# Ledger of designs, part 12: VHH binders against Intermembrane lipid transfer protein VPS13D (VPS13D)

Target 1, 283 residues: Intermembrane lipid transfer protein VPS13D (VPS13D), of Homo sapiens (Human) (q5thj4r3276to3558)
Amino acid sequence: LKIFISAPYWLINKTGLPLIFRQDNAKTDAAGQFEEHELARSLSPLLFCYADKEQPNLCTMRIGRGIHPEGMPGWCQGFSLDGGSGVRALKVIQQGNRPGLIYNIGIDVKKGRGRYIDTCMVIFAPRYLLDNKSSHKLAFAQREFARGQGTANPEGYISTLPGSSVVFHWPRNDYDQLLCVRLMDVPNCIWSGGFEVNKNNSFHINMRDTLGKCFFLRVEITLRGATYRISFSDTDQLPPPFRIDNFSKVPVVFTQHGVAEPRLRTEVKPMTSLDYAWDEPTL
Key: E = the ipSAE of ESMFold2; O = the ipSAE of OpenDDE; V2 = 0.75 times the mean of E and O plus 0.25 times the DockQ between their complexes.

## First folded at step 4 (VHH)

Design f35 (from f9 with D106P; framework vhh_6fv0_2; at its last look DockQ between E and O 0.07; V2 from the best seeds 0.00; counts 0 for: pae O 8.6 > 2, placed apart)
Fold by OpenDDE, look of step 5:
Structure f35 (fold): chain B 283 residues (1-283), chain A 126 residues (1-126)
Amino acid sequence: as target 1 above (283 residues)
Amino acid sequence: QVQLQESGGGLVQPGGSLRLSCAASGFTFSSYAMYWVRQAPEKGLEWVSTISDSGGSTYYKDSVKGRFTVSRDNAKNTLYLQMNSLKPEDAAQYYCAREYTYSISPWGTSYEYDYRGQGTQVTVSS
């Protein structure tokens, strides 16, 4: 005798974070969840159904306790599992004077096909994915930390190897959500200017070393489903956004308007040309 | 269809050497960085090494630095991992992968791998 168990919803966690689910306003967590779900992302879909007939058919979720043992995860606003895409903010209250943490989780619902036509696949996705398509090892940081102004991130940055992708969550939601990047395999590479990652875009990002030499990456931001993919690639086959030609016999110094940082000043020697991209893409 | 096939695993004594190979097909091999990952018994997948598309850049897990060497032959669509001075802790199923995603969190790092092969078993025993 074979017993086939079906559920109307398969909850698939692709966030890299532990998530706990329940029906909104339910007294208990959804069945099929154990301690391991608090500690780490489940690789297996959670079979989910609305068991409480007295409550609306809404689902809620929170961060598992494993990621922040000293924190208190809060349940997010209820959401439907029936079609569409959305985002929910999952909050974690921290002890002491630490700021609360917010994780934005993408939700993408797809109908199953074939034998699963009556099943909704609900994918919980990271809101941001950093995709390193460059030949460089890259480091990423929120701008305030890149500038050494933030104190709450002991590591200061995350890194990606060439060809790898990493889920990204903003360390501080009370700071500007501007991402900085630097080349880790280039000596003395300094952080780029901060750039927004929450809209489709494509541009060159400029990174300087301590000697003022410019290095570029192409940044492509694309929303797919509920995830912004931020892709970084080499620019060898791409023209820079700007080329500065000094055909004079005197040196020319230029700066991006609004940029006062001395290291971001550039001198173009007589009878030379220089490739350039904005030092501060948000200005 | 993207296909990866690992080979070269086997049983070796501590201090021994193995050379793993990964045959790639179904994609432009030379356009992708490639990865070696491994999974030991009762452990999760862990990253071992990365090589850039051109082979110009290589990266290694700290515990294998100086002992393992990743290389590739783009003309043959083949990825290699030379493993020297093997240790018992190196015993694992070894996979080559074209892409992987990982999440860094305070409780650790998780990895997801796309387009990896079936793996080849490496056993280190006296």
Scores: ipSAE 0.014, ipTM 0.259, lowest interface PAE 8.6, mean pLDDT 88
Fold by ESMFold2-Fast, scan of step 4:
Structure f35 (fold): chain B 283 residues (1-283), chain A 126 residues (1-126)
Amino acid sequence: as target 1 above (283 residues)
Amino acid sequence: QVQLQESGGGLVQPGGSLRLSCAASGFTFSSYAMYWVRQAPEKGLEWVSTISDSGGSTYYKDSVKGRFTVSRDNAKNTLYLQMNSLKPEDAAQYYCAREYTYSISPWGTSYEYDYRGQGTQVTVSS
């Protein structure tokens, strides 16, 4: 009688999504997982061990059923819990000919030290974390949901308070992965143009109210581990990149190259100066 | 029942100081980040400061940085705002708030201020 005990792993879910784990090709979910885990977005660390010795030591995961009650979540491709970092795509098939969803989940393995050297902590991370370091309540939405909404918050938006962070996942994978932002506590503020979040970058984004007044945020995107952290800050310490000076006696009108929308034209009054930032950062 | 009760406002001259307090009850105070927000006459609600649940992280509106200090006493369920070098533009009704979950969606969570009290009035005049 030979007894083998696999080293335990602590699975830590930071994704804001309900996650279900099992050994790849096993017939049962991980020990200690209950039906409640199909619904919970913030879970206590789960102790995981490979129980089936006839199968490879690979883990798989899927989205819990609670967030898409009529959807069919699929198990992802198997992955190792031993060292390194990775990303796995978790698919959800939706009913009624609705487009499927794909959640990209980051995996970060941290080994124990000293007395914990034989344990592994496996952190499941969101692909995007939106960090509101501004003085404003911010609304976020994928561009195609924000487009045409004016001052309204569309289906598909999320919001955060100053000094707080929120996890974000794309509502649609068949749309461009471009994010828009809006200042919720500025009267009549309209959604910004769309911008990329899948690359380290720093820029200023322009938002306008219904009268054409510009408001600016500084955006900083940094990949840390498997997570893109998109930080939004006020521009008082880091002013907008462009200043337009009009030293003439007539008004000057300018617009970003490639932008045809009349509301995104900027008039600089005679003998005045105006700060500017991109209306459409992708152009 | 969540309750928030602000106090400590009053009339002060420019350059003066006030300390605001917020007494919280009806929830686990030590588990929530807390906010100070203000509303001046004929203006919208403005964020002033955020403090994390432990008090380890603080954030401030740029115009009050270096003048205001937020703190909390989790054993007493009390939030504080120490206001120094007060300016006329700081005159407002001050509210404490916690966050609440407004909606949960498959793509993320939306948060809003939960301000329940009558606030405390701060007046700055010569």
Scores: ipSAE 0.609, ipTM 0.843, lowest interface PAE 1.2, mean pLDDT 84
Fold by ESMFold2, look of step 5:
Structure f35 (fold): chain B 283 residues (1-283), chain A 126 residues (1-126)
Amino acid sequence: as target 1 above (283 residues)
Amino acid sequence: QVQLQESGGGLVQPGGSLRLSCAASGFTFSSYAMYWVRQAPEKGLEWVSTISDSGGSTYYKDSVKGRFTVSRDNAKNTLYLQMNSLKPEDAAQYYCAREYTYSISPWGTSYEYDYRGQGTQVTVSS
């Protein structure tokens, strides 16, 4: 006699998105999922088991229908709930000629402990987490939406308070995957240049007000599990990347090579010094 | 109905101490990160301190770090700010705030300060 028992799984959704789960190639969604799971992210873990013994022990997931009512979410490539870390692309087919949407979701499997030693916790994580370690309220937007906005917040921006973090997903995969940031508590602060977030990096990001004064944040990007953590901190105790000393009796004006925007020229007054970081870090 | 009531402000000399309190009601206090913010005359709102929902993590503006201590008592629905070594630049109206979900979108969530109290005035003389 053979008794086949699938280990219980707790599916924990930390993505900020509604997710629906199914055994791959099964005909029905996993038990315990209802209309509210289609509409908003679930804060409660979902108990999951492989009920169809004719199919491989693989799970699949899709975006809940409620966040894109005119779209059709697709099931992702199957994944094991017993494996290690992984990433899956969750696609939403849009109506008409609109580009499809792609959400990248991290998968992290952790074994139970103590009385839960026979369970697996499977954590679904966002690809990006924006961690505000600065003293400023910060706004974030994909570069294409931030372009030309001046001091305004475009549709699609998100924000964090000091000491807090937020999940981030790209609004448009067909635009450059560049993030911009803005200090929301500095009057007339304009959006930064775009920077990449899909690799480890450490740099100062430059923002300006409408008078051209530079403000800096330190950006540190680390891959932790399946999530890029993008940390923003104050620079008060850090040396600037560049210091421009004007020893002359006349103002000196410079620009970053390859940057044509007139507002991004920098003036250093006579007999003064100015701290600087690249306006466009990807150039 | 969300209510926040600040108290404990007053007049102190430079180097003195004050302890601010914020009584919260109308929401599940233990589920929210809480903030102290301040506003000096003719200045915008300035962040002072953040404390996580459990109280396990605290954050401070650099100019107050080491002098101010934020704490909370979730059983009493009360937020505190112990202010030591007060300086003239600390004079302001102090408000407590909870983290408020301003907007939710498929690509992320936006947060704002939710403060509703009258605040409490801190004055540092001489």
Scores: ipSAE 0.367, ipTM 0.752, lowest interface PAE 2.9, mean pLDDT 85
ESMFold2 (binder alone), look of step 5: mean pLDDT 78; pTM 0.773

Design g1 (framework vhh_6fv0_2)
Fold by ESMFold2-Fast, scan of step 4:
Structure g1 (fold): chain B 283 residues (1-283), chain A 126 residues (1-126)
Amino acid sequence: as target 1 above (283 residues)
Amino acid sequence: QVQLQESGGGLVQPGGSLRLSCAASGFTFSSYAMYWVRQAPEKGLEWVSTISDSGGSTYYKDSVKGRFTVSRDNAKNTLYLQMNSLKPEDAAQYYCAREYTVSYFWPGTSYEYDYRGQGTQVTVSS
């Protein structure tokens, strides 16, 4: 005789953010969830089960109060713990009419193995991880916040050190999800054109200083679990795909089709060669 | 059992020099980029220097460039920071940090590291 009961869920928080879990439409937080979890940036696996049998078997979550003590975190839309990968937006309402914050969390459901075969594991991960494998200090911003030389709006960008990774969240979901990058350790470097991060891809991105000098990074986007990892690396081992040779006695000017900005023209001096990559990858 | 232990801090006059060390254990030191970060009284955590896993690439905060030199000895699992021409503005608790796979900087929070040591105090006074 075998007795079958509902297996519990193991909730594993890999987001680096404090998360509070609850059954959707429940009046209390999940069993085993204590006030200390409002401050924890990573949680040990939390055993979860649906306590209210009169409500749907859906889970919800919010950001813990510890990182924004004056903010009001909201519960996300309910989600199944028996589903595949998914994404939920967690909102924090700011005080004093400051813009709200939005955290996109990836959800990945895995079935247990061996002695855990009757257990479901649910992994919470950042939706985007920016991985700086370059030799430059990098700044990142959603296109509409990528203004000036990258320091004019400090609330509109994030940065990462050479060899480090950083979680990225779209400040606005009503704008195009296009990311721009800038070299912080290159004087007068201007933001790159915007590019998509919601698909596996690899390409070179071009950035220019105020005098039009080009700088290149190799971009590789891979979906691993529920997280898009966007890796930025130097071009020494993986040079830009285009090399413009000028074997004439006159300068030659190259411009990407559809780009009218004079600063984005590339001049190749007589009897020289120059590496090139597209200024506007989305065109 | 991952451990990072800083040493070499102390009191120095402006223009003086100090050499900080960080002893690492419990992980494959040669596989991680390492960081020096500092925190002055009443101020947030501030990045100072980065060194690649091989030691082939080094980066510095603009205000310390030319005065500080980061290095590592992968055979000894040790990270170093040579600080020359010290200024009062350099006075802080200095921490050794290992690369963290996830760091969050928005909306203005400092970088978080997988592991940080307990730190070593640098005081610059005349």
Scores: ipSAE 0.023, ipTM 0.261, lowest interface PAE 5.8, mean pLDDT 76

Design g10 (framework vhh_8emy_2; at its last look DockQ between E and O 0.02; V2 from the best seeds 0.00; counts 0 for: pae O 12.4 > 2, placed apart)
Fold by OpenDDE, look of step 5:
Structure g10 (fold): chain B 283 residues (1-283), chain A 128 residues (1-128)
Amino acid sequence: as target 1 above (283 residues)
Amino acid sequence: QVQLQESGGGLVQPGSSLRLSCAASGFTFSNYAMHWVRQAPGKGPEWVSSISGSGGSTNYATSVKGRFSISRDNPSKTLYLQMNSLRPEDSAVYYCTREVYSGEGSYFWPEDTYMDVRGQGTQVTVSS
């Protein structure tokens, strides 16, 4: 005897985070969820239907309790499962004087195919994915922390090996959402300037070492579904955005307008050329 | 051997209609969901339409919804795509594909849908 189970919605969690779902304003969580769903991301789709006919056909979700045992996850604003893409902010209230945590989760609704043609696939995805396509080990930080201005864990950063990807969540939502990158395998490499990652873009990012030498990565930001993929690549085959040629017999010093940091000043020796990209992409 | 052969393409004016056909052989046609996909020059493949094995369920890309109609005749092992109100942006090579489910399941084209075979395609050109 074969039993076929179908549901109008399949909730697919690709965030890497534990998520709990329910119909918006429902008294109970959606069926098919257990303690394991609080602790870790489910690899299996959750079959979902709107069971409460007295409530609107909206879904809500929260972070599972396993990721922050001392925190209290809150339910997000209701969202439709019937189409489109969107983002929801999932909040976690922490005890003490710790700032609240906010996870932005992408939602992408698609119709199933083949035997699932009548099923709506709802994909929950990270809002940001860092993709290291470079040959370097990379470190990432929010600008305020990269600059040592953060109040919590200023030395904290995430890292990626060559060829790897990592989900990224902003440590502090009350700070500017500017990402900094650093080459971990280059001695004395300093953080890049902060750059936005919430729009399609492609540019060279400049990182300096303590001696002022410039290192570059190509950054490509692409929105796919509800996820911004930020890809980092080597620039061996890519021309820099700027080339500065000093054909004079005297040294020339330049700096990006609006940048006062001495280490970001560059001297071009007589009769030399230098590749350059903006030290501060947001200026 | 599994084979698909598309036909029915051509050069037509905007607003006109075409009917594409796909002849299938080498497999139990009715057991497989079928898809139409298209690829324009310089662009990636685009999913157009799908139909279940039985023909009871159909789906369309937003770009063609209301204009295109997918159907199938299982006894003759033929897939059809009726294209009405054609637009220049519909110009592409059209392929029929067979969907094959892995043990993990398929959700949507192309990432989660496994399409293992297609034909040579048929060229559709919509131009004044």
Scores: ipSAE 0.000, ipTM 0.228, lowest interface PAE 12.4, mean pLDDT 89
Fold by ESMFold2-Fast, scan of step 4:
Structure g10 (fold): chain B 283 residues (1-283), chain A 128 residues (1-128)
Amino acid sequence: as target 1 above (283 residues)
Amino acid sequence: QVQLQESGGGLVQPGSSLRLSCAASGFTFSNYAMHWVRQAPGKGPEWVSSISGSGGSTNYATSVKGRFSISRDNPSKTLYLQMNSLRPEDSAVYYCTREVYSGEGSYFWPEDTYMDVRGQGTQVTVSS
């Protein structure tokens, strides 16, 4: 008989975004959700059960209206709460000529153990987590918002203290998905070149001040469940991969191929060596 | 020096096609979203089309959607606008511009951007 109560699920939102849940094709939102769920970015776990036995046992979700009050959040494609890990795209339709927004949310299902063996925990995770393992205060921005020294209009970037982590979502989906980083505690430090975060990778990133002095961070990108963890660390233990040696009596100037900005040219003094990492990793 | 130079405009009859080009220099072209903006005599500037740095995403004003196609060749540092089924209303000086974030708006949705550099423009005249 199809009239029995479904197994309970605990929905745990770790995305930093307000989320609203319901059974796919249901007429009402999940029980226990109220107006505060449209606004709050951190809430207690929600107990969820499939109430409509005539509909498939699939859940759906949307962004809460508090983030974009003038926008129209859409319900995502239905997903199973009994399945493994997955990703869902949550769309917000904007008014006028503005392009829509897309938030990618990771889904990780964990079976309970011991006294919780009959309970499923469903964790909703950000697609990106920025982990500052460096000694510096770091600023992060999508490349198109990484402007100047980042001292004006703080809404264009997010920051992390040494040893802290922050969730990241792309501000625009009609721009390239490239991240830039800047050292906030280094005077006149300019943003790095843009780099990809949607694949496992490790590399060194170069940042420069207004006088062209190079600063380096080690970047490690690892997919864990549905979340890309991008870790930033100092280079004292893992120095940059390139060293440029000038054994001549004249200065040597070099620039990465395809880079046009004069500030990104490196002068190597006579009989001197310099560490180097790519100024523009995508070139 | 950052420079943008448009070309390819001219006098054509309604229903004709034109391809505009914009040669960029002095900056890393592939790092910037690029726009085409037009200005007809006695009117303010009107945004026409945009393209992301890689060329993977494009947007069009409703008035040109389905008729115009924006593209770019990053190795040659050139932006293009293919204009088909031209109408008298398309008559304007066409400018290419690069986009820079203004810093206004919320972190989740920046409301404002500036076009910080534009070229000299290329005149398109559609008349019989």
Scores: ipSAE 0.428, ipTM 0.725, lowest interface PAE 2.5, mean pLDDT 81
Fold by ESMFold2, look of step 5:
Structure g10 (fold): chain B 283 residues (1-283), chain A 128 residues (1-128)
Amino acid sequence: as target 1 above (283 residues)
Amino acid sequence: QVQLQESGGGLVQPGSSLRLSCAASGFTFSNYAMHWVRQAPGKGPEWVSSISGSGGSTNYATSVKGRFSISRDNPSKTLYLQMNSLRPEDSAVYYCTREVYSGEGSYFWPEDTYMDVRGQGTQVTVSS
């Protein structure tokens, strides 16, 4: 059997996670990876080639050991570096009966160009990208950790300035995969209800301050390649989903069906109107 | 209780140098990649530079490459940005951030701007 030479590969880690690569079923990790790469993602592309002639030309990867010191990261199912887009689950085995951790990593292969026309650029992408197109500083957290925080941020929250984006990975795969958002530059703004991010969608998300005033962002979720881009924008050019007009001489009080939280009641004073969107989008 | 405190900004002339510092506490500093980001009035935030946890790997935005140098001193838990040949376009509030993963771990990559601002920043003004 003669050895076929494939084009050199550049492995580009955009996931925000430390990743370790090797040829699938090979005995050694790919060259150019050191203990630092176990702790944080590589800031430079990894130049990769298939060195083991007795193994298939498939690559594999795992989470770096530094982010879960008491866990054991496993190698994912092998994948081709010469294909199109794909997704792989990277698992971390935890001790005892604790649920395993799962990170979904997108794989996108791009051809080189110019002086790199003989190379493949393989981009490893997060499953979720939070894109703040609003005029506000935003905070994000998984619903389970945002519960009961009021205007505070739970440990492990992520924030963005206006016009920036950030990668996101679920801290717990065994909790509901619902995202919450909060305006950090509005006094006393409380976390939104939880919403799904794993499908294309478009909606207004409602947040309130401690006095019950509603604030809205437009959320647009689009799958681009292997990454869900969750975009947050201002609503000044959009009507809200609902406008409640109270033409009566008495106040009207309403709540979303199935929502028991007293602070999420809404009063519409006599002869006034207000804008509204669901407090709990998944109900 | 992660804390980052930026200092060393000021008003300078074009062509001058400044050295920014960031004091870190509340986490194991050497385990995390660190970043400098900046925001000028009327512009979106801009990633400036990154350095690995050990300090062995650095990266720079094209607008500052060759003029700025990022470094860290892990024993003192301090991050630095040496800024040489300053231009009026470098005027901004400069923020120090650490690479984090949501909930656990660390991440940040240079092509996305991550602006989790924990400190007040330090103002750099280059007047012409």
Scores: ipSAE 0.005, ipTM 0.401, lowest interface PAE 10.0, mean pLDDT 81
ESMFold2 (binder alone), look of step 5: mean pLDDT 83; pTM 0.846

Design g11 (framework vhh_8emy_2)
Fold by ESMFold2-Fast, scan of step 4:
Structure g11 (fold): chain B 283 residues (1-283), chain A 125 residues (1-125)
Amino acid sequence: as target 1 above (283 residues)
Amino acid sequence: QVQLQESGGGLVQPGSSLRLSCAASGFTFSNYAMHWVRQAPGKGPEWVSSISGSGGSTNYATSVKGRFSISRDNPSKTLYLQMNSLRPEDSAVYYCTRDYGEVSYFWPTDYMDVRGQGTQVTVSS
């Protein structure tokens, strides 16, 4: 004798993206989802049950159609709602020969306690959270959008005010997953070099203005659950790691090994010293 | 100065293989995604393949997927396109291009920041 009963699940979307859910191999989307959910993140938890008891108890999801109107969102690989933390890639097929888009969504399962032990809360989380702990208004962009000239993508960069946080998703999957940052309240500040965000790390990052003056931020990357939190802080309490001293009577010029851009050369005047951090931290 | 120099084109029979090379200079090669774009006589440019700066991500046009392989050697600053099972419709001038991150919604040619002189590939029987 075997009786199969699916425990109720509460699906909580914290991704900032519109998400649509259904049982894997089902012909209809989960109940309680409306056309408006194709356009915006639902703020209310969705009660989810496996309606087809003849199919495996696996859930699937896709991006809502409102994000990329001319794209075709695909259903992800089926996943269990009874497991621990995980990640799923949600793909959107682009028109013509353009590369598709990929959104990585974190999945975190929290079980109820006591009277609610039969209830599972499933949280869908952004893969990256950018936390501005600095005194500056910051702009963030994937490296290729941080260097661009010509046709600007309206989604080319996002910004944060001091003390605020923002969810980040990679705009393109055909580029390296490297993040750049810029100080928006510093005149003519140029984007930093690109850095990885998919590992726990702490470092200082260098940005320059058009005259070559360096500005620094401290970066801390911590994985919590399925989300990488990237925190940006002023260097007043934690100064840059390097200092270049020129005790000669002639100017000296230095560059990071492997960097060919002339604007990233540093001139140290005679009998002076300058703070430094890597211009291209991934080299 | 920023330069891209393609080589390796030629006349081959259908079903043959050919490897194209692109030598880059004047910029930090590993910081840029690179593309191969081709143009046949009387036709507009067609995007063929892309590779990220690290080489960790690659993409292909549906017309060449499974037959062509893009790769790069960052220490030597060289981009490659391995072309297998060549067809007459693959005949074109092949261009190596540097991506600057300003991609238009409309066309793959918007990936092209800097373009080389091209290398001619002719597949004939």
Scores: ipSAE 0.000, ipTM 0.300, lowest interface PAE 13.2, mean pLDDT 76

Design g12 (framework vhh_6fv0_2)
Fold by ESMFold2-Fast, scan of step 4:
Structure g12 (fold): chain B 283 residues (1-283), chain A 126 residues (1-126)
Amino acid sequence: as target 1 above (283 residues)
Amino acid sequence: QVQLQESGGGLVQPGGSLRLSCAASGFTFDDYAMYWVRQAPEKGLEWVSTISGSGGSTYYKDSVKGRFTVSRDNAKNTLYLQMNSLKPEDAAQYYCARVEYYSIGSWGTEYTFDYRGQGTQVTVSS
């Protein structure tokens, strides 16, 4: 005799976005979802089962309406809850002259153990996780929103305290995907130049205050599963890649090629060496 | 749902020690980094320390480095702050807070935590 054992799934949303789940091609959303799921970015895990036995065992998801209440979120391509790692693009059609949005969501499946109850944990992860391993409070913004100080443009950035991580999603998909960083606990610190986050990389980023004093962070970008982890560390263990040596008796002025900003000039005093990292890393 | 309850505050003389505790419930404690933050009278909220979910990484405000130690017991869902060599400047209401990955309705433009407790008062006075 055959005993049917349901293999329930625990859907765990770590994306920082409101998500709604449904069996692909089903007529109703998954059980246990309520109006707060359209708005809340952090909720308890959802128990999910395939209710329609006439449809394939595939799940689909969309962005909840709370983040873009006038938008029309679309259901993504169906995916298996018994698979490994994957990525799904969630689209939001905007009204009027507003550009459409695309959120890339990572999917990681952890299979349950034993033959008694087959339970899977399905973790929905952000595409980008900004990991502040530095001693500074950091502000992050897409380049086109990286202007002024945080107090002058509070809605254009996201911040994180030392030792914490924050989920990042591009505010605009019609601009270049370049990230800027700023030290919030350093007086008059100006935003860094923009850098790419969609590839494994390691480099030093330079930030300046209004007097031209340089501050450095070590940046390490690693793809783990479907998530790019961008880690920011102090430079004590790994010094900046460039060193400008002035063995002369006169000051020397150094500027990155292609950069015309007077504030981004570095003066190296006689018989002095200074650490340096590129002000505009995309140049 | 999510609840954070601080304890262990009190009156201590300069140079003394206190150990603060924070009992957490309503979430998977080891999935979240935790903060200790403080607020002195007529001053803004100030970050003191961060500990990663595993407890493997710790970070401190410069003025408390070497004096304060943050730790956690994930089996007991409890966060701790050991405070040594206390100074008058350390007198404040101390809160534990859960690190927020993303803010509802805002982009984390203020503070990077979503829940905090009611706090425990630390007074440093002879």
Scores: ipSAE 0.005, ipTM 0.324, lowest interface PAE 11.3, mean pLDDT 77

